# Designs tried in a protein design chat: VH-VL binders against b9luv3. Part 28

Target 1, 134 residues: b9luv3
Amino acid sequence: MVSLGLVVARFNDSVTEPMAEAAREAATDRDAVIVDEVSVPGAYDSPLAADRLARRDDVDAVAVVGAIVTGDTDHDHVIASATADKLTQVSLDRDTPVTFGVSGPGMSGAEARERIDKGADAAEAAIDLADELD
Below, E stands for the ipSAE of ESMFold2; O stands for the ipSAE of OpenDDE; V2 stands for 0.75 times the mean of E and O plus 0.25 times the DockQ between their complexes.

## First folded at step 14 (VH-VL; framework fv_vedolizumab)

Design w5 (at its last fold request DockQ between E and O 0.70; V2 from the best seeds 0.74)
Fold by OpenDDE, fold request of step 16:
Structure w5 (fold): chain C 134 residues (1-134), chain A 122 residues (1-122), chain B 112 residues (1-112)
Amino acid sequence: as target 1 above (134 residues)
Amino acid sequence: QVQLVQSGAEVKKPGASVKVSCKGSGYTFTKYWMHWVRQAPGQRLEWIGEIYPGDSNTYYNQKFKGRVTLTVDISASTAYMELSSLRSEDTAVYYCARGYWTYKTGSYMDVWGQGTLVTVSS
Amino acid sequence: DVVMTQSPLSLPVTPGEPASISCRSSQSLLWSRGKTYLSWYLQKPGQSPQLLIYGISNTFSGVPDRFSGSGSGTDFTLKISRVEAEDVGVYYCMQSTHYPYTFGQGTKVEIK
């Protein structure tokens, strides 16, 4: 059984909570367990949380969910790029799968809604990586 | 008890604007969607739009072509629906409704306001 | 827009007898990963609509278990196992898979 850590960026929570729900459901469907769930203010804040989860012996992989919607800030792409880069760095430094379930940038609210299942994708990817790289 | 109380009936002329308020109580205002739905006489319910006070995420029925603006005052736990360039066909009872959206069940509205009649006539 | 078509539009019923209302969508309400979003509402005479069923088949809290929902794809059904006088009103289905959300025409349930 794969043990997951889940990081949820709460900015645009009307979208990210359902993303987290999708991730939780996906984990259950794959007979995985979420051993811890951490909320952070925004996607940019997720790397630290992911790193702390990835350090734990009881965590096999970490899934990060969030949504970056155009118009929320003037630097959507910067945030997205920085977040993706640092999450990748965490996965490498900790030798633990960290999956990127953050939607955006360049995305409208409607597009964000349509991509809620990215949360499930992130969870499944985390499980797959944990299984494959174990 | 969860309640939504709407503002009173409005009578407007064509071309004018109307702003209906909806005050929520008995729940955390920022954690639920607020929907707006209208019903013209003898017609089906028509979805206008929804807003999530917690992050101001808003979705509109494009039928209204930018004539509708949804806003919230979190401090007052009040949602507002403004409809501009009013037409006679905008005559209807307008409802606010508290809503959920979950990955499992989608959107549903569990508590409704009492409705606000908006009459547009020359 | 997705057109929701209910049938029948008028449904006279005898108290104690079952009732069934159909709701069909002009296109599939399947979203992703098997999710399908459909709810049912009742508007009693002179009142605001009230929620009956959400997520196709989940009975809302406080709603009698006489009410049940089912369906998939484009075909959905609301059933009342034993109609009571308090069940009189107009029933609406609503899809929330596609924007904009859309309602059926309504089915008027009356007591014979």
Scores: ipSAE 0.909, ipTM 0.954, lowest interface PAE 0.4, mean pLDDT 96
Fold by ESMFold2, look of step 14:
Structure w5 (fold): chain C 134 residues (1-134), chain A 122 residues (1-122), chain B 112 residues (1-112)
Amino acid sequence: as target 1 above (134 residues)
Amino acid sequence: QVQLVQSGAEVKKPGASVKVSCKGSGYTFTKYWMHWVRQAPGQRLEWIGEIYPGDSNTYYNQKFKGRVTLTVDISASTAYMELSSLRSEDTAVYYCARGYWTYKTGSYMDVWGQGTLVTVSS
Amino acid sequence: DVVMTQSPLSLPVTPGEPASISCRSSQSLLWSRGKTYLSWYLQKPGQSPQLLIYGISNTFSGVPDRFSGSGSGTDFTLKISRVEAEDVGVYYCMQSTHYPYTFGQGTKVEIK
């Protein structure tokens, strides 16, 4: 049974809450349990939350869900890349899978909604890695 | 008690604009989608678009692209639909409806306003 | 756009008897992980629409259990196990799998 931490960004909750729902359903379908959820203001704030979850002995993997949708395309790309890099660093530093389900930069609101499945993908990937690396 | 109350009937000339209001009460306005749907006389329901007041995320039926604007005033718990460049075929009853969306069930409209008749004629 | 086609368009019913309304979509309503987003509404004479069924088969709060929904892919059905006089009106299916959301043309249920 895999124990997950879930980090959910509040920014653009019309997208991120559905992504979190998808992640929770995916965890349930895999007989995994989400032992803690941490809400953060935006995706850029997720690495600290992921680090705190990943250091816990009772957390086997962390899934992060967030959206980066705004009217500033260049800023969005920088934020998304920086977030992904930091989350990868947390994963390596903590020897704990950390996955990132994000509705990406430059995405229209309609495209972001269509990618809600990325929340489920992040949870499934986290579970798969926890199982494989166990 | 959840309630949506719309502004009154409007008569407009071709080429004008109309702005219909929809005031929500009895629920957390920022946590549900607001949809707009119209029904021309004797015709099926037609989805215009939706807006999420909590983050202003907005989707439009492209049939109306460039002519419709959805907005909200959170402090007044009120949604607005503005339709410009009116034509006679825009004559219809316009409804607002509160939408609930889940990953499991998708979008559905659980509370509807009373409807606003917009008549476009010379 | 996804075209939703209802059958029949007019349905005279005798109170106490069952009724069935078909709704067919021009393309599959499956979302990428097997989710299907279909709902049913009733518009009683002189009223705004009201929700009956969501997610194919979930009855909305306060809707009598004589209403049920089923279907998959492109074919969906609303059933009324025992029609009552209060059930008269126009029934619409709506898909929300694909943008834009689209409704069927309606089925008018009347007492005969």
Scores: ipSAE 0.664, ipTM 0.872, lowest interface PAE 1.2, mean pLDDT 90
ESMFold2 (binder alone), look of step 14: mean pLDDT 92; pTM 0.949
OpenDDE, look of step 14: ipSAE 0.871; ipTM 0.943
ESMFold2, look of step 15: ipSAE 0.611; ipTM 0.859
ESMFold2 (binder alone), look of step 15: mean pLDDT 92; pTM 0.949
OpenDDE, look of step 15: ipSAE 0.876; ipTM 0.944
ESMFold2, fold request of step 16: ipSAE 0.603, 0.522, 0.577; ipTM 0.859, 0.836, 0.854
ESMFold2 (binder alone), fold request of step 16: mean pLDDT 92, 92, 92; pTM 0.947, 0.947, 0.947
OpenDDE, fold request of step 16: ipSAE 0.898, 0.901; ipTM 0.951, 0.951

## First folded at step 15 (VH-VL; framework fv_vedolizumab)

Design x1 (at its last look DockQ between E and O 0.63; V2 from the best seeds 0.72)
Fold by ESMFold2, look of step 15:
Structure x1 (fold): chain C 134 residues (1-134), chain A 122 residues (1-122), chain B 112 residues (1-112)
Amino acid sequence: as target 1 above (134 residues)
Amino acid sequence: QVQLVQSGAEVKKPGASVKVSCKGSGYTFTSYWMHWVRQAPGQRLEWIGEIYPGDSNTYYNQKFKGRVTLTVDISASTAYMELSSLRSEDTAVYYCARGRWTYKTGSYMDVWGQGTLVTVSS
Amino acid sequence: DVVMTQSPLSLPVTPGEPASISCRSSQSLLWSRGKTYLSWYLQKPGQSPQLLIYGISNTFSGVPDRFSGSGSGTDFTLKISRVEAEDVGVYYCMQSTHYPYTFGQGTKVEIK
C-alpha cells in the first residue's frame, strides 16, 4: 500500500543503523515497502536526499532517521532546528509527507531503546500521513 | 580472522588504578561494540560496560560509577579499560569482547579476548 | 538490575543424552514492539567464553545444530539434543534488554 523512501544519516551509526533497522521492520509490519534508501553523512545532510526521494512518482512518503550528538548544546539545537525546518519545507514543496526520527546519543538503557524506536515511529508516522492525506 | 589480544596480568595494591588494553585485528574496528566483562574467581561473568569506537558512544554498568573509564585509540585499533580505586574484590579476570547490537536480536558478544588477570592484594 | 537465575547450577551428563538448562529473569525481557534480547555463552575449561545462541534462538556461526534456544518473557531454555564430550564447561545466559547487561550464575556441565 504505501511506498516509502528512507534516508539514514551515518553520524552516530551505533544509534542510526538500529533506527534504520527499526524503520524497515515497522514498514514491513504495516505492509509498506521501502522503494529506496539513501545514506547521508549526517542529519544536516538529509534534506537534499529527502527532496530527491519525495520527487519520485513511486514514493508516497519519506522517513528520515538521524542522531544529534549530545542534545545539550546550542550547536546541536541549531542543527536539529535547521534540519527539521528544511525537511518541513521539502514536505510542503513536494506535497509529500516527510517525517524526521531524531535521536540523541542515548544516556541510559531505557533511553537508548526509546531513541531506537524513533526510527520505527518515523516510518509509522510517514505511512499514517500518506494514508490520511491521500 | 578476527582476534582480540589483551595486555598481560597485573598485580596492584588497593587504591591504585589499572589500565587493560585490548587490540583488535581482522575486522573494521569502528563498526563493532567493544564490551568489558570481568569474572572474579569462581564467580559469574559481570558486564562492566561497552564503547562503540565509531562514534564513542559509551555505556557503563552503574555498579562501577566513577571508577571505570572506557576509551579507544582508533589508529591503533585498541580499546582500553581503566579501573581506579582498586579494592580486593576487584581481583578478577577482565575480558574484552567484540559485540553487535541489532534491533532484532539485541546485544551479543561474538569474539572474546584471552582475558587479563588483575590481582589486588594488600 | 535484572537478576538472571539459572537451573540447574550443576549438570552431570552422559554423552549421547539430551541436556536442558533453564534461565529465568527477575523481570520480563519483553521490550517495546515485542523485542526480547537474550544470548547464551559457553566457557570451556581454561578458555574465554564463546557465543552459542543470540536473539533467543539464533545459532551462532560454527555452533553445532544440536544446540537450540527458546523462551519468552521471563523463561528461557538452552537445549543440547545430544551431549558430546567437547560440550563440558559452564553455560551462561545473558540478557541485553535492560541496562546493565546481566549474566546468570552459570550451569556447569560435566561428564559423569
Scores: ipSAE 0.637, ipTM 0.863, lowest interface PAE 1.3, mean pLDDT 90
Fold by OpenDDE, look of step 15:
Structure x1 (fold): chain C 134 residues (1-134), chain A 122 residues (1-122), chain B 112 residues (1-112)
Amino acid sequence: as target 1 above (134 residues)
Amino acid sequence: QVQLVQSGAEVKKPGASVKVSCKGSGYTFTSYWMHWVRQAPGQRLEWIGEIYPGDSNTYYNQKFKGRVTLTVDISASTAYMELSSLRSEDTAVYYCARGRWTYKTGSYMDVWGQGTLVTVSS
Amino acid sequence: DVVMTQSPLSLPVTPGEPASISCRSSQSLLWSRGKTYLSWYLQKPGQSPQLLIYGISNTFSGVPDRFSGSGSGTDFTLKISRVEAEDVGVYYCMQSTHYPYTFGQGTKVEIK
């Protein structure tokens, strides 16, 4: 059984909460367990939480969910790039899968709604990587 | 306990604008969607749009694009629907309705306001 | 837009008898990963609509268990096991899988 850490960026809660729900459901469907869930204010804040989860011996992989909608921040592309880069760094440094379930940048609220399944995708990817790289 | 109270009936001329208010009480205003639905006489319910007060995320029925504006005043726990360029066909009872959206269930409206009659006539 | 078609549009019922209302969508309401979003509402005479069923088959709190919902894809059904006088009104299905959300024409349930 794969043990997951889940990081949820709370910004744009109307989208990110359903994304988290999708991630949780995906984990259950794959017989994985979320051993810990950490909420952070925004996607930019997720690397630290992901790193802390990835350090844990009881965590096989980390899924990060969030939504970066155009217009909500002054630098949505910068935030997205920085977040992706640092999450990748966490994955490499900790030798633990960290999957990127953050939608955006360059998308509208409507587009964000269409991408809620990205939360489930992130969870499944985390599980797959944990299985394959174990 | 949960209640939505809407503003009173409106009579408008074609081309004018109307702004209907909906005050929520008995729940956390920022944690639920607010939908707007109208019903013309003898017609089916028609979805106008929805807004999430917590992050101001808003979706509109494209039929009303350019004419409808949904807003909220969090401090007053009040949602607003403004409809501009009114036409006779806009005559209807307008409802606000509290909504939830979950991954499992999608959108549904669990508490409705009493409705606001908007009459558009020359 | 997704067209929701209800049948029948008028349903006279004897108290104590069962009732069934059909709702058909012009396209599949299946979104992704098995999710399908359909709800039912009742508008009693002179009142605002009220929620009966959400997520196809979930009975809303306070709604009598004589109400039930079922269906998938494009075909959905609301059933009342034993109609009571208080059940008189117009019933609407609503899809929320596709924007914009759309309602059926309504089914008027009356007591014979």
Scores: ipSAE 0.863, ipTM 0.940, lowest interface PAE 0.5, mean pLDDT 96
ESMFold2 (binder alone), look of step 15: mean pLDDT 93; pTM 0.953

Design x2 (at its last look DockQ between E and O 0.64; V2 from the best seeds 0.66)
Fold by ESMFold2, look of step 15:
Structure x2 (fold): chain C 134 residues (1-134), chain A 122 residues (1-122), chain B 112 residues (1-112)
Amino acid sequence: as target 1 above (134 residues)
Amino acid sequence: QVQLVQSGAEVKKPGASVKVSCKGSGYTFTKYWMHWVRQAPGQRLEWIGEIYPGDSNTYYNQKFKGRVTLTVDISASTAYMELSSLRSEDTAVYYCARGYWTYKTGSYMDVWGQGTLVTVSS
Amino acid sequence: DVVMTQSPLSLPVTPGEPASISCRSSQSLLWSRGKTYLSWYLQKPGQSPQLLIYGISNTFSGVPDRFSGSGSGTDFTLKISRVEAEDVGVYYCMQSYHYPYTFGQGTKVEIK
């Protein structure tokens, strides 16, 4: 039914790769297919990759997974805000759901595991939006 | 071919510090967790902490907070565990272990070093 | 800390017979979305621990198929379908869901 594009940031792969794994499992559990997966250096590099996936006629939605490690700096906040803004713009421009699963600071054990679930949440939200808005 | 080789046994006095090294070979050092685990004589295994060399993400057992530091030297494919303010109850064999983490299975330690005996006595 | 409790602590066995080791956690190891993070290790006399089972029931590469794991929530079991002389040593379960990771007390398996 739903065909997904997946964008995965490499920055902090001890966190982002588990998030991507969670996203892939969520897609499988919902009988969605990931038609392409693109790796980018960091979350802030994801809008171009998301745009390329969202342009495809065989992509119904895009899920983006990334981490912002030091979320208290002004630079980190600017990068996170700019990324979210541009991903929203891609979604509107392509008329294609684009969801953003992002993990930030506060890397306690419990918080780390909760952040991994954000990858699954992003995939599920993308699938839900593709189904609802179709 | 994957191998972890640890530094040799050490004898220390109470209050001193010890730094144990663990050199990895036969794998991509930055893509696996490195764990540290100790075993006092006749006791169970006790997890000390873990570090991911690729991004320096590090977690410690709170039991050791303030006394243990995990570091890596990526160019030498070597992990280090430093334990300070040593006490007699820190006498144990200290192991490094390569860990893999997956969303489906969690963390597990698939390759272990030979162990380093640290003896704390006057 | 999650306390892992093994039983029995000592397990004399006759070669060729089955053996079963129980591991119980003081709190659930079930992660959201149905994942459980438990592994089993064998420490043979004078050796470092070696991995047997990960993710409750996945047999590590090179581990004989006579070893199997099962369980859920707080109760986990390692089974050896036919014990062999090389299987002697101390078996440990470990949980890796809650920090710090914790091991059971060990179950010493010996030939009788």
Scores: ipSAE 0.527, ipTM 0.830, lowest interface PAE 1.8, mean pLDDT 89
Fold by OpenDDE, look of step 15:
Structure x2 (fold): chain C 134 residues (1-134), chain A 122 residues (1-122), chain B 112 residues (1-112)
Amino acid sequence: as target 1 above (134 residues)
Amino acid sequence: QVQLVQSGAEVKKPGASVKVSCKGSGYTFTKYWMHWVRQAPGQRLEWIGEIYPGDSNTYYNQKFKGRVTLTVDISASTAYMELSSLRSEDTAVYYCARGYWTYKTGSYMDVWGQGTLVTVSS
Amino acid sequence: DVVMTQSPLSLPVTPGEPASISCRSSQSLLWSRGKTYLSWYLQKPGQSPQLLIYGISNTFSGVPDRFSGSGSGTDFTLKISRVEAEDVGVYYCMQSYHYPYTFGQGTKVEIK
């Protein structure tokens, strides 16, 4: 059984909460367990939380969900790039899968709503990587 | 305990604007969607749009694009629907409704306001 | 827009008898991972609509268990096992998968 850490960026909660829900459901469907869930203010804040989870012996992989919607910030691309880069760094440094379930940048709220499944995808990817790289 | 109270009936001329208010009580205003639905006399319910007070995320029926504006005053736990360029066919009872949106269930409206009649006539 | 078509539009029922209302969508409301977003509402005479069923088959709190919802894809059904006088009103289905959300025409349930 794969043990997951889940990081939820709460900015745009109306979108990210359903994403988290999708991630939780996906984990359950794949007989994985979320051993810890950490909420952070925004996607930019997720690397630290992901790193903390990835350091844990009881965590096989980390899924990060969030939504970066155009118009919420003047630098959504900067946030997305920095977040993706640092999450990748965490994955490499900790030798633990960290999957990127953050939607955006360059999308509207409606587009974000259509991509709720990205949360589930992130969880499934985390599980797959944990299985494959174990 | 959960209650939505809407503003009173409005009578407007064509081309004017109307702003209907909806005050929520008995729940955390920022944690639920607020939908707006109207019903013309003898007609089916028609979805106007929804707004999430917690992050101001808003979705509109494109039928009303450019004419409807949804806003909220969190401090007053009040949602507003403004409809501009009013037409006779806009005559209807307008409802606000508290909504959930979950991954499993989608959107549904569990508590409704009492309705606000908006009459548009020359 | 997704067109929701209810049948029948008028449903006279004898108290104690069952009632069934059909709701059909012009497009499938099923998307990936089996999610389908369909709810039912009742508007009693002179009142605001009230929620009966959400997520196809979940009965809302406080709604009598004589109400039930079922269906999938494009075909959905609301059933009342034993109609009571208080059930008189117009019933609406609503899809919330595609924007804009759309309602059926309504089914007027009356007592014979």
Scores: ipSAE 0.803, ipTM 0.922, lowest interface PAE 0.5, mean pLDDT 95
ESMFold2 (binder alone), look of step 15: mean pLDDT 92; pTM 0.951

Design x3 (at its last look DockQ between E and O 0.74; V2 from the best seeds 0.72)
Fold by OpenDDE, look of step 15:
Formats: C-alpha cells, structure tokens, sequence
Structure x3 (fold): chain C 134 residues (1-134), chain A 122 residues (1-122), chain B 112 residues (1-112)
C-alpha cells in the first residue's frame, strides 16, 4: 500500500478544495492512504510543505494540488515556474516522488474548474511513481 | 439557523438598473457559493450566475450579455446582484441561494432566500 | 445551453399513491470518473424553491425518505413513494455540469 502526503494550496479554494477532494478519492480508489495532508496559502508555498512530507519515512510520495489563475500581470507564470522548479528539486533531493497537480498558469477560473481532475491525476501519478520507483 | 434574507421589492423603468442584496447568516459566508436565480411569472427557474465569496470567483449566464454584476461584502455577509439596462422581460422574482460545490455532487443549492420581486414597467 | 426536459408537466396524484417525474438532458451530465451533476427542487405554492435531491440520488437533510432520485447520463427520475398533501408544488430538475446551469420546465404535482 502506497502512503501519500497531500499538499493543498488553498488560494482559489473554490477550485482547489474540489481538486483535493478528487485527489483523496483517487487515493482511495487505488488503495493508497493519505498519511498526512498539509494546507498552504498558495502554490508558491507548497515546496516547503512537500519537502517536509518527503523527508518522512512513512511517506512514499507527495501529491501537490493547487490552481494558478491568470491575473492582471504575469505573476501567475512566475509563481507556476518557481513552484514547478522547486517541487522538482524537492523530488530529486529527497529521492521521493513529488507530483505536480497545480493547474495553470494562463487560465481563467472557468478553465481551472474544468481541470479539477488534475488533483486526481496528481495522486495517481504519485502512486504510480511510488510503485515504479520502489 | 442558516438563513438568507433578501432586500425588498423593486419597481424600475426600462433602461434602469436594480441591485438586490442577500444577507447570509448562520454559516461561514466565505465557504459557500452564492447563486442567483430568477423566475418570471409562470416560467421556469433561470440561473443567473454564482459567486464564491472566499475568492471572488464568479460565473455568469452569458444570456445576460454583461448586464449582470455579482459582488459580495464579506464584512456584512451580504451578496449583491446588479442587473442593468432593465427590460420588461426582466420582471421576475429574483432568488439568492447558497450553493455547495463538491467534486462528487457538483453544485446544488441548499438554502434559498425569500425572493425579491423586480418589476420593470414603463 | 443544455436543455432539461421534464415529463409530465402536470401530475395529478391521489394521496398515498406513488409519483414519478422524468428529467432528460439534451447533453450527458456525466462528469469525470462517473460523477454526474443533477439535483431536484420543490417549489411549494407561494414559497421559494427547496432542495430535495443532489448528486442524482442523495436526499437532502430533512427531506422525507419517500423522495428518491435515480438515473444516469441523460435520463433521471424523481420518485415519491407515497404522495402527501404537503408534496404539492412544482418540481424542477437542474443540471450543474455545463454553464449555464439550467432547470427543467417544472412538473406541477397536485392532489386529485
């Protein structure tokens, strides 16, 4: 049985909460267990939480869910790039799968809502990687 | 305990604007969607739009072609629907309704306001 | 827009008898991974609508167990096992998969 850590970025929680729900359901459907769930303010804050989860012996993989919606500036791209980069770094440094279930950038709220399954995808990817790389 | 109380009836002329308020109580205002639905006399319910006070995410029925503006005042736990360029066809009872959106169930409206009659006549 | 079609539009019922209302959507309401977004509401005379069923078959809190919902894809049904006088009103189905959300025409349930 795969043990998952789940990081939920709460910014745009009207979208990210359903994403987290989808992730939880996916984990259950795959007979995985979420041993810990950590909420962070936004996607940018997820690397630290992911790193801490990845350090744990009882965590086989970490799924990170969040939604980066386009604003009036290009900050969404900055946030997405930084988040993706650092989550990758966490995965490599900790030799623990960390999957990127953060939607965006360059999308509207409506588009974000259509991509709620990304939460489930992230959980499933985390489980698959944990199994494959074990 | 959960209650939505709407503002009173409005009478407007064509071309004018109306702003209906909906005050929520008995629940965390920022954790639920607020839907707006109207019903013309003898007609079916018609979805106008929804807003999530927690992050201001908003969706509109494009039928209204930008005439509708949904807003919230979190400090007052109050949602507002403004409809501009009023037409006689806009005469209806307007409802606010608390919505809960989950991955499993989608949107459903579990608590409704008492309705606000908006009459548009020349 | 997704068109929701209810049948019948008028349903006279004898108290104690069962009632069944059909709701058909012009497009599938199936979302990802088996989720389907359909709810039922009752609007009693002179009142605001009230939720009966959500997620096709989940009975809302406080709703009598004589109400039940079923269906999948594009075909949905609301059933009342034994109609009571307090069940009089107009019933609406609503889809919430596609924007804009849309309601059926309504089914007026009356006591014979």
Amino acid sequence: as target 1 above (134 residues)
Amino acid sequence: QVQLVQSGAEVKKPGASVKVSCKGSGYTFTKYWMHWVRQAPGQRLEWIGEIYPGDSNTYYNQKFKGRVTLTVDISASTAYMELSSLRSEDTAVYYCARGYWTYKTGDYMDVWGQGTLVTVSS
Amino acid sequence: DVVMTQSPLSLPVTPGEPASISCRSSQSLLWSRGKTYLSWYLQKPGQSPQLLIYGISNTFSGVPDRFSGSGSGTDFTLKISRVEAEDVGVYYCMQSKHYPYTFGQGTKVEIK
Scores: ipSAE 0.866, ipTM 0.942, lowest interface PAE 0.5, mean pLDDT 96
Fold by ESMFold2, look of step 15:
Formats: structure tokens, C-alpha cells, sequence
Structure x3 (fold): chain C 134 residues (1-134), chain A 122 residues (1-122), chain B 112 residues (1-112)
């Protein structure tokens, strides 16, 4: 049974809350347990929360859910890339899978909503990695 | 008791704009979508768009792109729909409706306003 | 746009008898993980619409048990097991999978 940490960014919560619901459902469907959820203001704030979860001995993997829809395509890509780089570093530093489900790098708000299932993808990937690397 | 109360009927000339208000009460205004739907005489319901007051995220029916603006005033718990460049075929009853999005069921409109008749005539 | 097609468009009913309304979508409403975003509304004469069913088959709070929904993919059905006089009005299905959200033409249920 995999124990997950979940990080949810509040920015654009009309998108990120449904993404978190999708992640929680995916965890339940896989018989995984979310042992803690941390809410952060935006996706860029997620690496610290992911680090705090990933260093816990009762957390096997961390899924991060966020939306990066600021209305500026180049800015969104920079934020997404920077966030992914930092989350990868947390994963390597803690020897713990950290996945990033993101809606909206280069997307409008309408396009980002069609990507809500990426929350489920992030949870499933975290579980798969925890199982495969165990 | 959840209620949506809309502004009164409007009569407009072609080319003008109209702004319909929808005041919500009895619920946390920032945690639910607000939809706008219209119904021309004898016609089906037609979705105009939706806005989420919590983050102002907004989706529009492409049919109205460029003519419709959805806004909210959180402090007044009020949503607004502004339709510009009015034509006679915009004559309809305009409804606001509270939406609740869930991943399992999608968006559905559980509470509706009383409707606002907008008449466009020369 | 996803076209929602209802049949029949007019449904005369006798109180106490069952009624059935069909709704078809021009595209599948099935989402990537088995979610389907279809709801049903009733607009009684002179009133605003009211929600009956969401997520194909979930009965909204306060809606009588005689109403039920079913279907999958592109074909959906609203059933009324025993029609009552208060059930008259126009019934609409709506999809919320694809923007713009779209409604069916309506099915006018009336006492015959």
C-alpha cells in the first residue's frame, strides 16, 4: 500500500480543486492512502511543501497539483519549468518520487480546465514510481 | 436558504449594451461557479458562459465572444453579465445559475435566478 | 459545438402513466476516466429551470423518486415512473463536457 503526500496550489482554485479531487480519487482507486495534504498559494511555492512531505518516513511519494495560468504564455512556461526543476531536485535529494500535475503552461483558463485529469495522472505516476522503485 | 435575485427587465435599442446583475445569498459566493443562460421566446436554453468568483476564471460560449463580459463583485456577492452591440435576436430571458463542479459529475446548475427579460427593439 | 437532440419534442401524458424522454449527443460524453457530464432540467410553465438529475443518474435533493436517469456514451434517458400533474413543463438535457455547454431542444410534457 503506498502512502502519498499531496500538495495543492490554491492559485486558480476553480481548476486546482477539481485536480485535487481527481488525485484523491485516483489514490483511492489504487488503494493508496494520502497521509497529508498541504495547501500552498501557487505552484511556485510547492517545492518547499513537497520537501517537507518527502522527508517524512511515512511518505512513500508526493504528488503536486497546480495550475499555471497567468495569461502570459512565456511567463507560464518559465514558472512551470522552474517549478519542475525544483521538484525534481527535491525528489533526488529525498530519494522519494515527486510528481507534478500541472494545468496551463501556455494555456488559457478554458484549456486548463480540460486538463483537470492531470491531477489523477500525477497521483498515479507517484504510486507507480513508489511501487517500481521499492 | 440559497437564493439568486436578478435585476429587473430591460428595454434596449439595437447597438446598445445591457448589464444584468445577479445577487447571491445563503452560500459562500466564492466557492461556486456562476453561469449565465438565456432563452429567446419559444427557443431552447442557451449557455452564455460561467465565472468563478473565487479566482475570476471565466469561460465563454464562442458565439458571444467579443460581446459578453462576465464579472463579479465579491464584496456585494453579485455577478454581472454585460452584453454589448445588442441585436433584435438578443431578445430573451437571461438567467443566472449557481454551478457546482465535481470531478465525478462535472458542472451542473443547482440554483437558478428568476430571470431578467431583455427586449431589444428599435 | 456538441449537438444535443431530444425525442420526442412533445409528449402528451396521462397522470399515473410512465414517461420516457431520450437525449442523444453528437459526440461521446464519456471523459478519459469514465466520467460523463450530463444533467437534466425541468422548466415548469412560467418558472425558471430547475435541476432534476446530474451525472446521468444522480437525483438532485428534493426531486421525487419517480424521476430517474440512465444512459452512456451518446444515448441518455430520463424516466418518470408515474407522471403527476405537477410534472408538466419542458425538460432539457445538458452536456457539460465540451465548451460551450449545450442543451437539447426541450421536450414539452403536457397532460392529454
Amino acid sequence: as target 1 above (134 residues)
Amino acid sequence: QVQLVQSGAEVKKPGASVKVSCKGSGYTFTKYWMHWVRQAPGQRLEWIGEIYPGDSNTYYNQKFKGRVTLTVDISASTAYMELSSLRSEDTAVYYCARGYWTYKTGDYMDVWGQGTLVTVSS
Amino acid sequence: DVVMTQSPLSLPVTPGEPASISCRSSQSLLWSRGKTYLSWYLQKPGQSPQLLIYGISNTFSGVPDRFSGSGSGTDFTLKISRVEAEDVGVYYCMQSKHYPYTFGQGTKVEIK
Scores: ipSAE 0.557, ipTM 0.843, lowest interface PAE 1.7, mean pLDDT 90
ESMFold2 (binder alone), look of step 15: mean pLDDT 93; pTM 0.951

